# VHH binders against q9ft69r177to353: the designs that were tried, part 29

Target 1, 177 residues: q9ft69r177to353
Amino acid sequence: LSTWVAHKDCLVLAATGSGKSLCFQIPALLTGKVVVVISPLISLMHDQCLKLSRHKVSACFLGSGQLDNCIEEKAMQGMYQIIYVCPETVVRLIKPLQKLAKTHGIALFAIDEAHCVSKWGHDFRPHYRKLSVLRENFCASNLEFLEYDVPIMALTATATVNVQEDILESLHLSKET
Below, E stands for the ipSAE of ESMFold2; O stands for the ipSAE of OpenDDE; V2 stands for 0.75 times the mean of E and O plus 0.25 times the DockQ between their complexes.

## First folded at step 24 (VHH; framework vhh_7uia_1)

Design y1 (at its last look DockQ between E and O 0.87; V2 from the best seeds 0.00; counts 0 for: pae E 2.3 > 2)
Fold by OpenDDE, look of step 24:
Structure y1 (fold): chain B 177 residues (1-177), chain A 121 residues (1-121)
Amino acid sequence: as target 1 above (177 residues)
Amino acid sequence: QLQLVETGGGLVKPGGSLRLSCVVSGFTFSSYNMAWVRQAPGKELEWVSSISPKGGRIYYKDSVQGRFTISTDNAKNTLYLQMSSLKPEDTAVYYCARYSKDWTRTMFDYWGQGTQVTVSS
């Protein structure tokens, strides 16, 4: 959270069940800006939205698993505090997300299960290798309305040193991460 | 007077089958997306499957893929969950849930009372 406050990218290593989700949920609650969470599984996105609804946090998920097409439009209008998306969906939504960043603000991009980006990991997912588009498209150098780069938080429960390095490199996170 | 009523739960042995039903009343069934969710003892609610009655789009939790089949009968205002090859880890209370059109407050706006499914040798 300290790194987020400093508007810096960070890698969070935490065990399953340790409350990693709080790391990216709190920014949404504190800033009133939207947090976008990249998640690999429809089931995880459902479960998280279910959990958040009980805590009176407005959340949705977008992508192939979303049956209601109206939710995407609402999400891009800033109606939800937390937006869960799969990697392929977030790539598709880069332009709409830039508009959202301009009109409402995006506090954080959280990449859950970040180890999926690495072939050295136990759960490699090719679409995670495209997530560098976040850093590339949400930086102050590319978006004039941004005072600072939108922070990216990578989260994983398990990662070897090699996997960690791969996460940092693949996602184009700051060297200070 | 919106109501969702689940039935079909019970005790079965591993490898067995059950068919859950959810009868809906008080709204146009075909206009809403529906889901099955479950909660095992001491665990959080977890999504199991969803279906768009109008569009026929279907999704499953990975762990039930190939074993469970979600379906609807719009004429009967009924949601089904055919469960096969049941495992002990499938033991839970199963709920029928209606997706909200808004999601700003909740993902599911209405639930049934649930039906107990117990898989045990």
Scores: ipSAE 0.865, ipTM 0.935, lowest interface PAE 0.5, mean pLDDT 93
Fold by ESMFold2, look of step 24:
Structure y1 (fold): chain B 177 residues (1-177), chain A 121 residues (1-121)
Amino acid sequence: as target 1 above (177 residues)
Amino acid sequence: QLQLVETGGGLVKPGGSLRLSCVVSGFTFSSYNMAWVRQAPGKELEWVSSISPKGGRIYYKDSVQGRFTISTDNAKNTLYLQMSSLKPEDTAVYYCARYSKDWTRTMFDYWGQGTQVTVSS
């Protein structure tokens, strides 16, 4: 976790079930700021929110699978520590998220299943290639109230060297040694 | 006061069908989103399907899409899950659950006791 303390992007390569989700959950708990998690599937977001609810961490998901019309408004008011969103939904919400960053702070954006950005990967999803807008819209040069860019954490269980390089290039991430 | 009671589980052969029912009492059924959630032996809880109060919006986990059908009968305060083309991996305890209206506190605020579904040759 030293990379998010240093306000740097990172790529997390960890096996499924190895506690990969803690990498973005701990910053939310330690800073009190919101963590936004991009995830490709409704079922993944549902199961994560259910697990977090049982541990008394406030969380929600936003997207086509959400039945409660009030949750998006509450999320943008900072009521949830962790917000899961579909890739297409986060692009729509850029401006509300900038306001959230100003009023409550965003500790990081976590891009789960980051291999979905790569055509070399086993699960390519075209909407993932649009996520570079997160860097562009949440950098200190574009938002004067930010002292540092909002870090981007990309997470995947498996990625070959080609997929890793494609993730870094497509999402405009820098790699720290 | 509040009760969620699941029935309809049992032993069925692969390819078979079952209909689960969840009878609800103690709250206005038509004003809450509802879900089916299951747990296989030794595994974590797994969301299966969700339905809005009027049935206008319905979502399924990918692995059950096309095989399971969620529905409600608001006059009888009953939630259903029609399961067809059952597979051994569908073996689990199936719970009905009510979504909370305040997810800052909990996602599901009431659960049934569960009904066992076993799919085996």
Scores: ipSAE 0.469, ipTM 0.779, lowest interface PAE 2.3, mean pLDDT 81
ESMFold2 (binder alone), look of step 24: mean pLDDT 85; pTM 0.858

Design y2 (at its last read DockQ between E and O 0.97; V2 from the best seeds 0.79)
Fold by ESMFold2, look of step 24:
Structure y2 (fold): chain B 177 residues (1-177), chain A 121 residues (1-121)
Amino acid sequence: as target 1 above (177 residues)
Amino acid sequence: QLQLVETGGGLVKPGGSLRLSCVVSGFTFSYYNMAWVRQAPGKELEWVSSISPKGGRIYYRDSVQGRFTISTDNAKNTLYLQMSSLKPEDTAVYYCARYSKDWTKTMFDYWGQGTQVTVSS
């Protein structure tokens, strides 16, 4: 939590069912800025949005599983506090997200199930390797209106030291965790 | 008055089949995205499947893909879930739900009362 306040990247290692989602949900509530969450599963995104809706937190998901074509436009206008998105979709949305960062602010990018980036893990997903574009496209050197890089929070239930290092290297995160 | 009424639940052996129905009244059924959502004892709500108004887009949770089929009959204002190759882990209360057009307030704005499905040998 202190890493997010200091505008730095972090890697969160926490057991399944331990409330990892709270790590990225609290910054959205505290800052009023949008949090963007990258997730590999449509079912997980659905379940998370349903839970947040029942607790009166505005959230949506974007991707192939979304039946309402108007939600993406509303999300890019800052209508939702938390936006879940699949890896391939976030790459398509880089430019709209840069506009969102300027107009409303993005508190952080959360990469859930971050072990999916590692070929040494049990659940490798190639699209996760492309998420390094987030650092490149949301750093203060590339977006003049930013005072600080938008922090990247990587989250996973378990990761060996090798998987942890692969996560940091592949996603171009600062080595602080 | 808007209502959603699920029927078709019951007790079935592993490998068996059931068809759930959700009869809708009080709104234009063909204008809304619909879903099935389930809750096993002591567990959180779990999305199962979604369908667009015309039936052109359909999505399933990975664990039910290939075993469950969602469909609609617009003339009868009815949403269906055909379940086959049922497993004990499919045991739950199954709800019919309507997606809201305004997710800033709620994701699903109307729910049925649920129907119990029990898969037991």
Scores: ipSAE 0.586, ipTM 0.835, lowest interface PAE 1.6, mean pLDDT 83
Fold by OpenDDE, last read:
Structure y2 (fold): chain B 177 residues (1-177), chain A 121 residues (1-121)
Amino acid sequence: as target 1 above (177 residues)
Amino acid sequence: QLQLVETGGGLVKPGGSLRLSCVVSGFTFSYYNMAWVRQAPGKELEWVSSISPKGGRIYYRDSVQGRFTISTDNAKNTLYLQMSSLKPEDTAVYYCARYSKDWTKTMFDYWGQGTQVTVSS
């Protein structure tokens, strides 16, 4: 959280069930800006939205598995505090997310299961290798309305040193990470 | 007066089958997305399956894919969950839920009372 407050990228290593989700949920609650969470599975996104809904936190997930076609438009209008997306969907939504960043503000990009970017990990997912587009498209050098780069938080339960290095490199996280 | 009522739960051995039913009343069934969710002892609620109006789009969690089948009968205002090849891990209270038209307020706006499914040898 200290790194987020400083508008810096960070890698969070925390076991499953440790409450690591609070790390990216709190920024949404404190700032009133949107947190976008990248997650690999429909079931995970659905379960998280269900949990948040029960705690009166406005959340949705986009892409495959979403039956309501109106939710995406509402999400891009800033109606939800937390937006879950899979890697494929976030790549498709880069331009709409830039508009969201401008009109409402994005507090954080959270990449859950970040180890999926690494072939050295136990669950490599090729689409995670495309997530460098987040750092490339949400930086102050590319978006004139940003005073600072939108922070990226990578989260994983376990990662070897090699996997950690792959996460930092593949996601183009800041050197201060 | 809106109501969801689940039935069909019970005790079954591993590998067995059960068919859950959810009879809805108080709203036009065919206009809403519906879902099954479940809660195992000591675990959090988890999504199981979803179906769009008229059954055009269906999704399952991976762990039940190929074993569970969600369906609807609009004439009977009933949602079904056919469960086969049941495993002990499927033991839970199963709920029928209606997706809300406004997720800014709540994801599911109505739930049934739930039906207990126990898979044990």
Scores: ipSAE 0.907, ipTM 0.962, lowest interface PAE 0.5, mean pLDDT 94
ESMFold2 (binder alone), look of step 24: mean pLDDT 85; pTM 0.867
OpenDDE, look of step 24: ipSAE 0.893; ipTM 0.953
ESMFold2, fold request of step 25: ipSAE 0.541, 0.413, 0.445; ipTM 0.814, 0.748, 0.767
ESMFold2 (binder alone), fold request of step 25: mean pLDDT 85, 85, 85; pTM 0.860, 0.861, 0.861
OpenDDE, fold request of step 25: ipSAE 0.901, 0.900, 0.904; ipTM 0.960, 0.959, 0.960
ESMFold2, last read: ipSAE 0.473, 0.540, 0.418; ipTM 0.783, 0.816, 0.749
ESMFold2 (binder alone), last read: mean pLDDT 84, 84, 84; pTM 0.852, 0.856, 0.857
OpenDDE, last read: ipSAE 0.903, 0.905; ipTM 0.960, 0.961

Design y3 (at its last look DockQ between E and O 0.93; V2 from the best seeds 0.00; counts 0 for: pae E 2.3 > 2)
Fold by OpenDDE, look of step 24:
Structure y3 (fold): chain B 177 residues (1-177), chain A 121 residues (1-121)
Amino acid sequence: as target 1 above (177 residues)
Amino acid sequence: QLQLVETGGGLVKPGGSLRLSCVVSGFTFSSYNMAWVRQAPGKELEWVSSISPKGGRIYYRDSVQGRFTISTDNAKNTLYLQMSSLKPEDTAVYYCARYSKDWTKTMYDYWGQGTQVTVSS
């Protein structure tokens, strides 16, 4: 959280069930800005939204698994505090998300199961290799309305040193991470 | 007076089958997305399956994919969950839930009372 406050990218290593989700949920609650969470599975996104709904946190998930066709538009209008998306969906939504960042603000991009970017990991997912577009498209050098780069938080329960390095490199996270 | 009533739960051995039913009343069944959600003892609620009003779009939790089948009968205002090859980890209370039209307030706006499914040797 300290790194987020400093508008810096970070890699969070936390065991399953450790409450790592709080790391990206708190920013949404504190700032009133939107947190976008990249997640690999529809079931995970669905479960998280279900959990958040019980805690009166407005959350949704987008992508092929979303049956309600109106939610994407509402999400891009800033109606949800937390937006879960799969990697391929977030790539598709780069322009709408830039507008969201301008009009409402994005507090954080959280990349859950970040180890999926690495072929050295146990669960490599090719679409995760495209997520460098986040750093490339949400930086102060590219978006004049941004005072600071939108922070990126990568989260994983397990990662070898090689996997960690691969996460940092693949996602184009700050060298200070 | 909206109501969702689940039935069909019970005790089965591993590898067995059950068919859950959810009878809906008080709203236009064919106008809403529907879902099955389950909760095992001491665990969080987890989504199981969803189906669009026309049944054209269906999604499953990975762990039940190929074993469970969600379906609807609009004429009967009934949602079904055919479960096969049941495993002990499928043990839970199963709820029928209606998608809310406003997710800013809640994901599911109406639930049934739930039906107990127990898979045990």
Scores: ipSAE 0.883, ipTM 0.948, lowest interface PAE 0.5, mean pLDDT 93
Fold by ESMFold2, look of step 24:
Structure y3 (fold): chain B 177 residues (1-177), chain A 121 residues (1-121)
Amino acid sequence: as target 1 above (177 residues)
Amino acid sequence: QLQLVETGGGLVKPGGSLRLSCVVSGFTFSSYNMAWVRQAPGKELEWVSSISPKGGRIYYRDSVQGRFTISTDNAKNTLYLQMSSLKPEDTAVYYCARYSKDWTKTMYDYWGQGTQVTVSS
């Protein structure tokens, strides 16, 4: 969390069930800005939204599996504190998300299950390799209204050194993190 | 008064089948997305399946895909979950739930009482 306060990218390696999700949920609560979470499975996103709803935190998920066609528009209008999205969906939504960052602020992008970017991991998902566009499209050099780059937080429960290096390289994260 | 009532739970051996029913009243059933959500002892709630009233859009948790079938009978205001090839890890209380139309307040605005499903040798 201190890395996020310093506006830096980070890689979080934490066991499942150890409270890994709090790393991105606390910034949303502290800042009032939106947190965007990239997740690989509808079931994972749905379960997390359900948990947050029972704790009275406004959240939604976007992408395939969302039955309510009004949710995406409301999310881009800043109505939810935490937005879960599939990798392919976040790429489609880059421009709306830039507008959201301007109007309401985005505290960070959290890439959950970040090991999915690596072919050396047990759960490779090709759409994860496209997530490098987040750094490029949400940096202060490209968006004049930003004082700092929007931090990227990569999270995984399991990663060998090779997978960790692949995560950092593929997502264009700073090695100083 | 708005009401959701689940039935059909019980004890079944691994590989067996059950059909859960959720009879609804007090709202226009055909206007709301519906879900089955379950909770195993000592575990968090987990989503199982969802269905739209229009067009029959249906989604399943990957661990139940191919084994469970969600459906509706709008004439009877009833949501169903047909469960086949049951495994011990499917043991849980199963709830029917109605999706809210305003997720800023809550994701599910009404829940049934739940029905127990136990899968044991």
Scores: ipSAE 0.453, ipTM 0.767, lowest interface PAE 2.3, mean pLDDT 81
ESMFold2 (binder alone), look of step 24: mean pLDDT 84; pTM 0.855

Design y4 (at its last look DockQ between E and O 0.94; V2 from the best seeds 0.76)
Fold by OpenDDE, look of step 24:
Structure y4 (fold): chain B 177 residues (1-177), chain A 121 residues (1-121)
Amino acid sequence: as target 1 above (177 residues)
Amino acid sequence: QLQLVETGGGLVKPGGSLRLSCVVSGFTFSSYNMAWVRQAPGKELEWVSSINPKGGRIYYRDSVQGRFTISTDNAKNTLYLQMSSLKPEDTAVYYCARYSKDWTKTMFDYWGQGTQVTVSS
């Protein structure tokens, strides 16, 4: 959280069930800006939205698994505090997300299960290798309305040194990370 | 008066089958997306499956994929969950839930009372 407050990218290593989701949920609650969470599984996104709804946190998930066609448009209008999205969907939504960043603000991109970017990991997912588009498209040097780069938080419960390096490199996270 | 009523739960051995039903009343069934949700003892609620009764789009939790089948009978205002190859980890209270049209308030706006499914040797 301290790193996020400093508007810096960070890698969070936390065990399963440790409450690491709070790390990216709290920013949404504190800033009033939107947090976008990249997640690999429909079930995870669904479960998280279910949990958050019970805690009066406005959340949705986009892409495959979403049956309501109106949710995406509402999400891009800033109607939800937290937006869960799969990697392929977030890539598709880069332009709408840039508009969202301009009109409402994006506090954080959280990449859950970040180890999926690495072939050295136990759960490699090719679409995670495309997520460098976040850093490339949401930086102050690229978007004039941004005062600073939108922070990226990578989260994983397990990562060897090699996997950690792959996460940092693949996602184009700041060298200070 | 809106109501969702689940039936079909029970005790079965591993590998067994059950068919859950959810009868809906008080709203146009085909106008809403529906889901099955379950909660095991001491665990969080977890989504199991969802269906668009009008369009027929269906999604499953990975752990039930290939074993569970969600379906609807719009004429009967009924949601079904055919469960096969049941495992002990499927033990839970199973709820029928209606997706809300306003997710800013809640993801599911109405639930049934739930039906107990117990898978044990």
Scores: ipSAE 0.893, ipTM 0.953, lowest interface PAE 0.5, mean pLDDT 94
Fold by ESMFold2, look of step 24:
Structure y4 (fold): chain B 177 residues (1-177), chain A 121 residues (1-121)
Amino acid sequence: as target 1 above (177 residues)
Amino acid sequence: QLQLVETGGGLVKPGGSLRLSCVVSGFTFSSYNMAWVRQAPGKELEWVSSINPKGGRIYYRDSVQGRFTISTDNAKNTLYLQMSSLKPEDTAVYYCARYSKDWTKTMFDYWGQGTQVTVSS
């Protein structure tokens, strides 16, 4: 959390079930800004939204598996505090998300299961390699209304040093995170 | 009075089949997306499958894809889950649930009481 307060990227290594999700949920609650979470599976996003709903936190998921056509429009209007998005869909939504960042603010992008970016990991997913566009499209040098780059928080339960380095390089994160 | 009533659970051996039914009353069935959600002992709730009764769009959790089939009979206001090739890890209480139209407040606004499915040799 101190890295997020300093407006810097970070890599979070935390066991599943150890409260890893709090790392991105707390910024949403503290700031009132939107947190966008990239997740690799509809079942993971669905289960997380269900859990947050039972704790009265407004959340949605976008992409494969979403039956309600109105959810995406509501999400881009800032109606949900936490937006889960699959990697394929977030790339399509870059421009609407830039508008959302201008109108409501985006506290951070959380890349859950970040080891999916690495071919050296157990669960490589090619669409994760495209997520470097988040850094490129949400930095203060490219968006005049931003005082700071939107932080990127990469989260994974277990990653070897090689996988950690691949995460940092592929997502264009600071090497000191 | 709005109600969701599940039936069809029971004890079955591995590899067996069951069909769960959820009879719905008190709302226009075809206007709401519906889901099956399950909970194994000591575990958190787990989404299983979703359906749009009007449009026929259907999604499954990967672990049940190809083994479970969600369907509706709109004339009877009934949601079904046909389960085949059942495994011990499918043992759970199965709930039918209705998606809210306003996820800012809750994702599912109505739940059934659940039906027990036990898969044991």
Scores: ipSAE 0.511, ipTM 0.798, lowest interface PAE 1.9, mean pLDDT 82
ESMFold2 (binder alone), look of step 24: mean pLDDT 85; pTM 0.859

Design y5 (at its last fold request DockQ between E and O 0.97; V2 from the best seeds 0.00; counts 0 for: pae E 2.7 > 2)
Fold by OpenDDE, fold request of step 25:
Structure y5 (fold): chain B 177 residues (1-177), chain A 121 residues (1-121)
Amino acid sequence: as target 1 above (177 residues)
Amino acid sequence: QLQLVETGGGLVKPGGSLRLSCVVSGFTFSSYNMAWVRQAPGKELEWVSSISPRGGRIYYKDSVQGRFTISTDNAKNTLYLQMSSLKPEDTAVYYCARYSKDWTKTMFDYWGQGTQVTVSS
């Protein structure tokens, strides 16, 4: 959270069940800006939305698995505090998300299960290798309306040194991460 | 006056089958997305399956894919979950739930009372 407050990228190593989700949920609650969470599985996104809903936090997930076709449009209008997406979906939504960043603000990109970027990890997912587009498209050098780069928080329960390096490199996170 | 009522739960051995039913009343069944959600002892609620009106779009949790089948009978205002090849880890209270039209307020706006499914040797 300290790094987020400083508008810096960070890698969070936290065990399953440790409450790591709070790390990216709190920014949404504090700033009123949207947090976009990249998650690998529909079931995980669904469960997280369900949990947040029960805690009166407005959340949705987009892409495959979403039955309501209106939710995506509403999400891009800033109607939800937290938006869950799969990597392939977030890549598709880069332009709409830039508009969202401009009109409503994006507080944070959270990449859950970040170890999926690494072939050294236990759950490599090719689509995670495309997530560098977040850093590339949501920086102050590319978007004139941004005062600072939108922070990226990578989260993983476990990662070897190699996996950590892969995460930092693959996601183009700040060298100070 | 809106109500969801689950039935069909029970005790079954591993590998067995159960068919859950959810009878809805008080709203136009065919106008809403529906879901099955379950809660195992000591665990959080987890999504199991979803179905759009008329069954045009269906999704499953990976762990139940190929074993569970969600369906609807609009004429009977009933949502079904056919469960086969049941496993002990499927033990849970199963709820039918109606997706809200406004997720800014709540994801599911109505739930049934739940039906207990126990898979044990």
Scores: ipSAE 0.895, ipTM 0.954, lowest interface PAE 0.5, mean pLDDT 93
Fold by ESMFold2, look of step 24:
Structure y5 (fold): chain B 177 residues (1-177), chain A 121 residues (1-121)
Amino acid sequence: as target 1 above (177 residues)
Amino acid sequence: QLQLVETGGGLVKPGGSLRLSCVVSGFTFSSYNMAWVRQAPGKELEWVSSISPRGGRIYYKDSVQGRFTISTDNAKNTLYLQMSSLKPEDTAVYYCARYSKDWTKTMFDYWGQGTQVTVSS
């Protein structure tokens, strides 16, 4: 088990079931700000929301699989502490998310299953390559209301050196933010 | 009194079929999204499938796509899960659950008692 920690951005390498989800859940609970989690599968997002609900943490998922049309509006109003989204949905929601960052704050973006960005990995998903827009659209130099760049936390259980390098490069993760 | 009652579970051989039913009472069935959620022994709850009122939108967990069919009969206030090509890994207690309209408090606000599905031998 290896963990990488940076002040703003980080890559978390942790075994499945070791509690790597706590790395993004605890910041939401401690800061009161929203955490946005990018995840590749509706079943993963659904099961995580169910688990959080049973522990009394407000969470939702957006995109494919969501039957309640009101949840996106409520999420953008800051009603959920943790918002799970699929990669293509988060890209389409950049502007509403910028507004959410202004009104309620976004503590971080968590990119779960980050190895999906890499063709060297076992589970390549092309939409993950587009997630570099998060760095570009949530930096303090370009958004007047931000005091700090919104941190990006990439999480994966299975990353070789090549996959780790591809994650950092493809997502434009900065060690100094 | 609000009630969700699942029936239709049982023991089947691999490759077999079962049809689960969930009869609801005490709320306007056509106003709520519904789901099937299962729990295998020693495992956490696992979402299986979801359906909107009147069946306009339906979603499945990948591993059951093409094998399970969720449906409703609003006139009978009944939710169904038709399970085909059953595998041993489908063995679980299957719950009928109603989505809350306020996910800030809970995702599912009412659950049935569950029905056991066992795929073996």
Scores: ipSAE 0.517, ipTM 0.800, lowest interface PAE 2.0, mean pLDDT 81
ESMFold2 (binder alone), look of step 24: mean pLDDT 85; pTM 0.864
OpenDDE, look of step 24: ipSAE 0.871; ipTM 0.937
ESMFold2, fold request of step 25: ipSAE 0.363, 0.402, 0.382; ipTM 0.714, 0.740, 0.732
ESMFold2 (binder alone), fold request of step 25: mean pLDDT 84, 84, 84; pTM 0.852, 0.854, 0.851
OpenDDE, fold request of step 25: ipSAE 0.895, 0.852; ipTM 0.954, 0.932

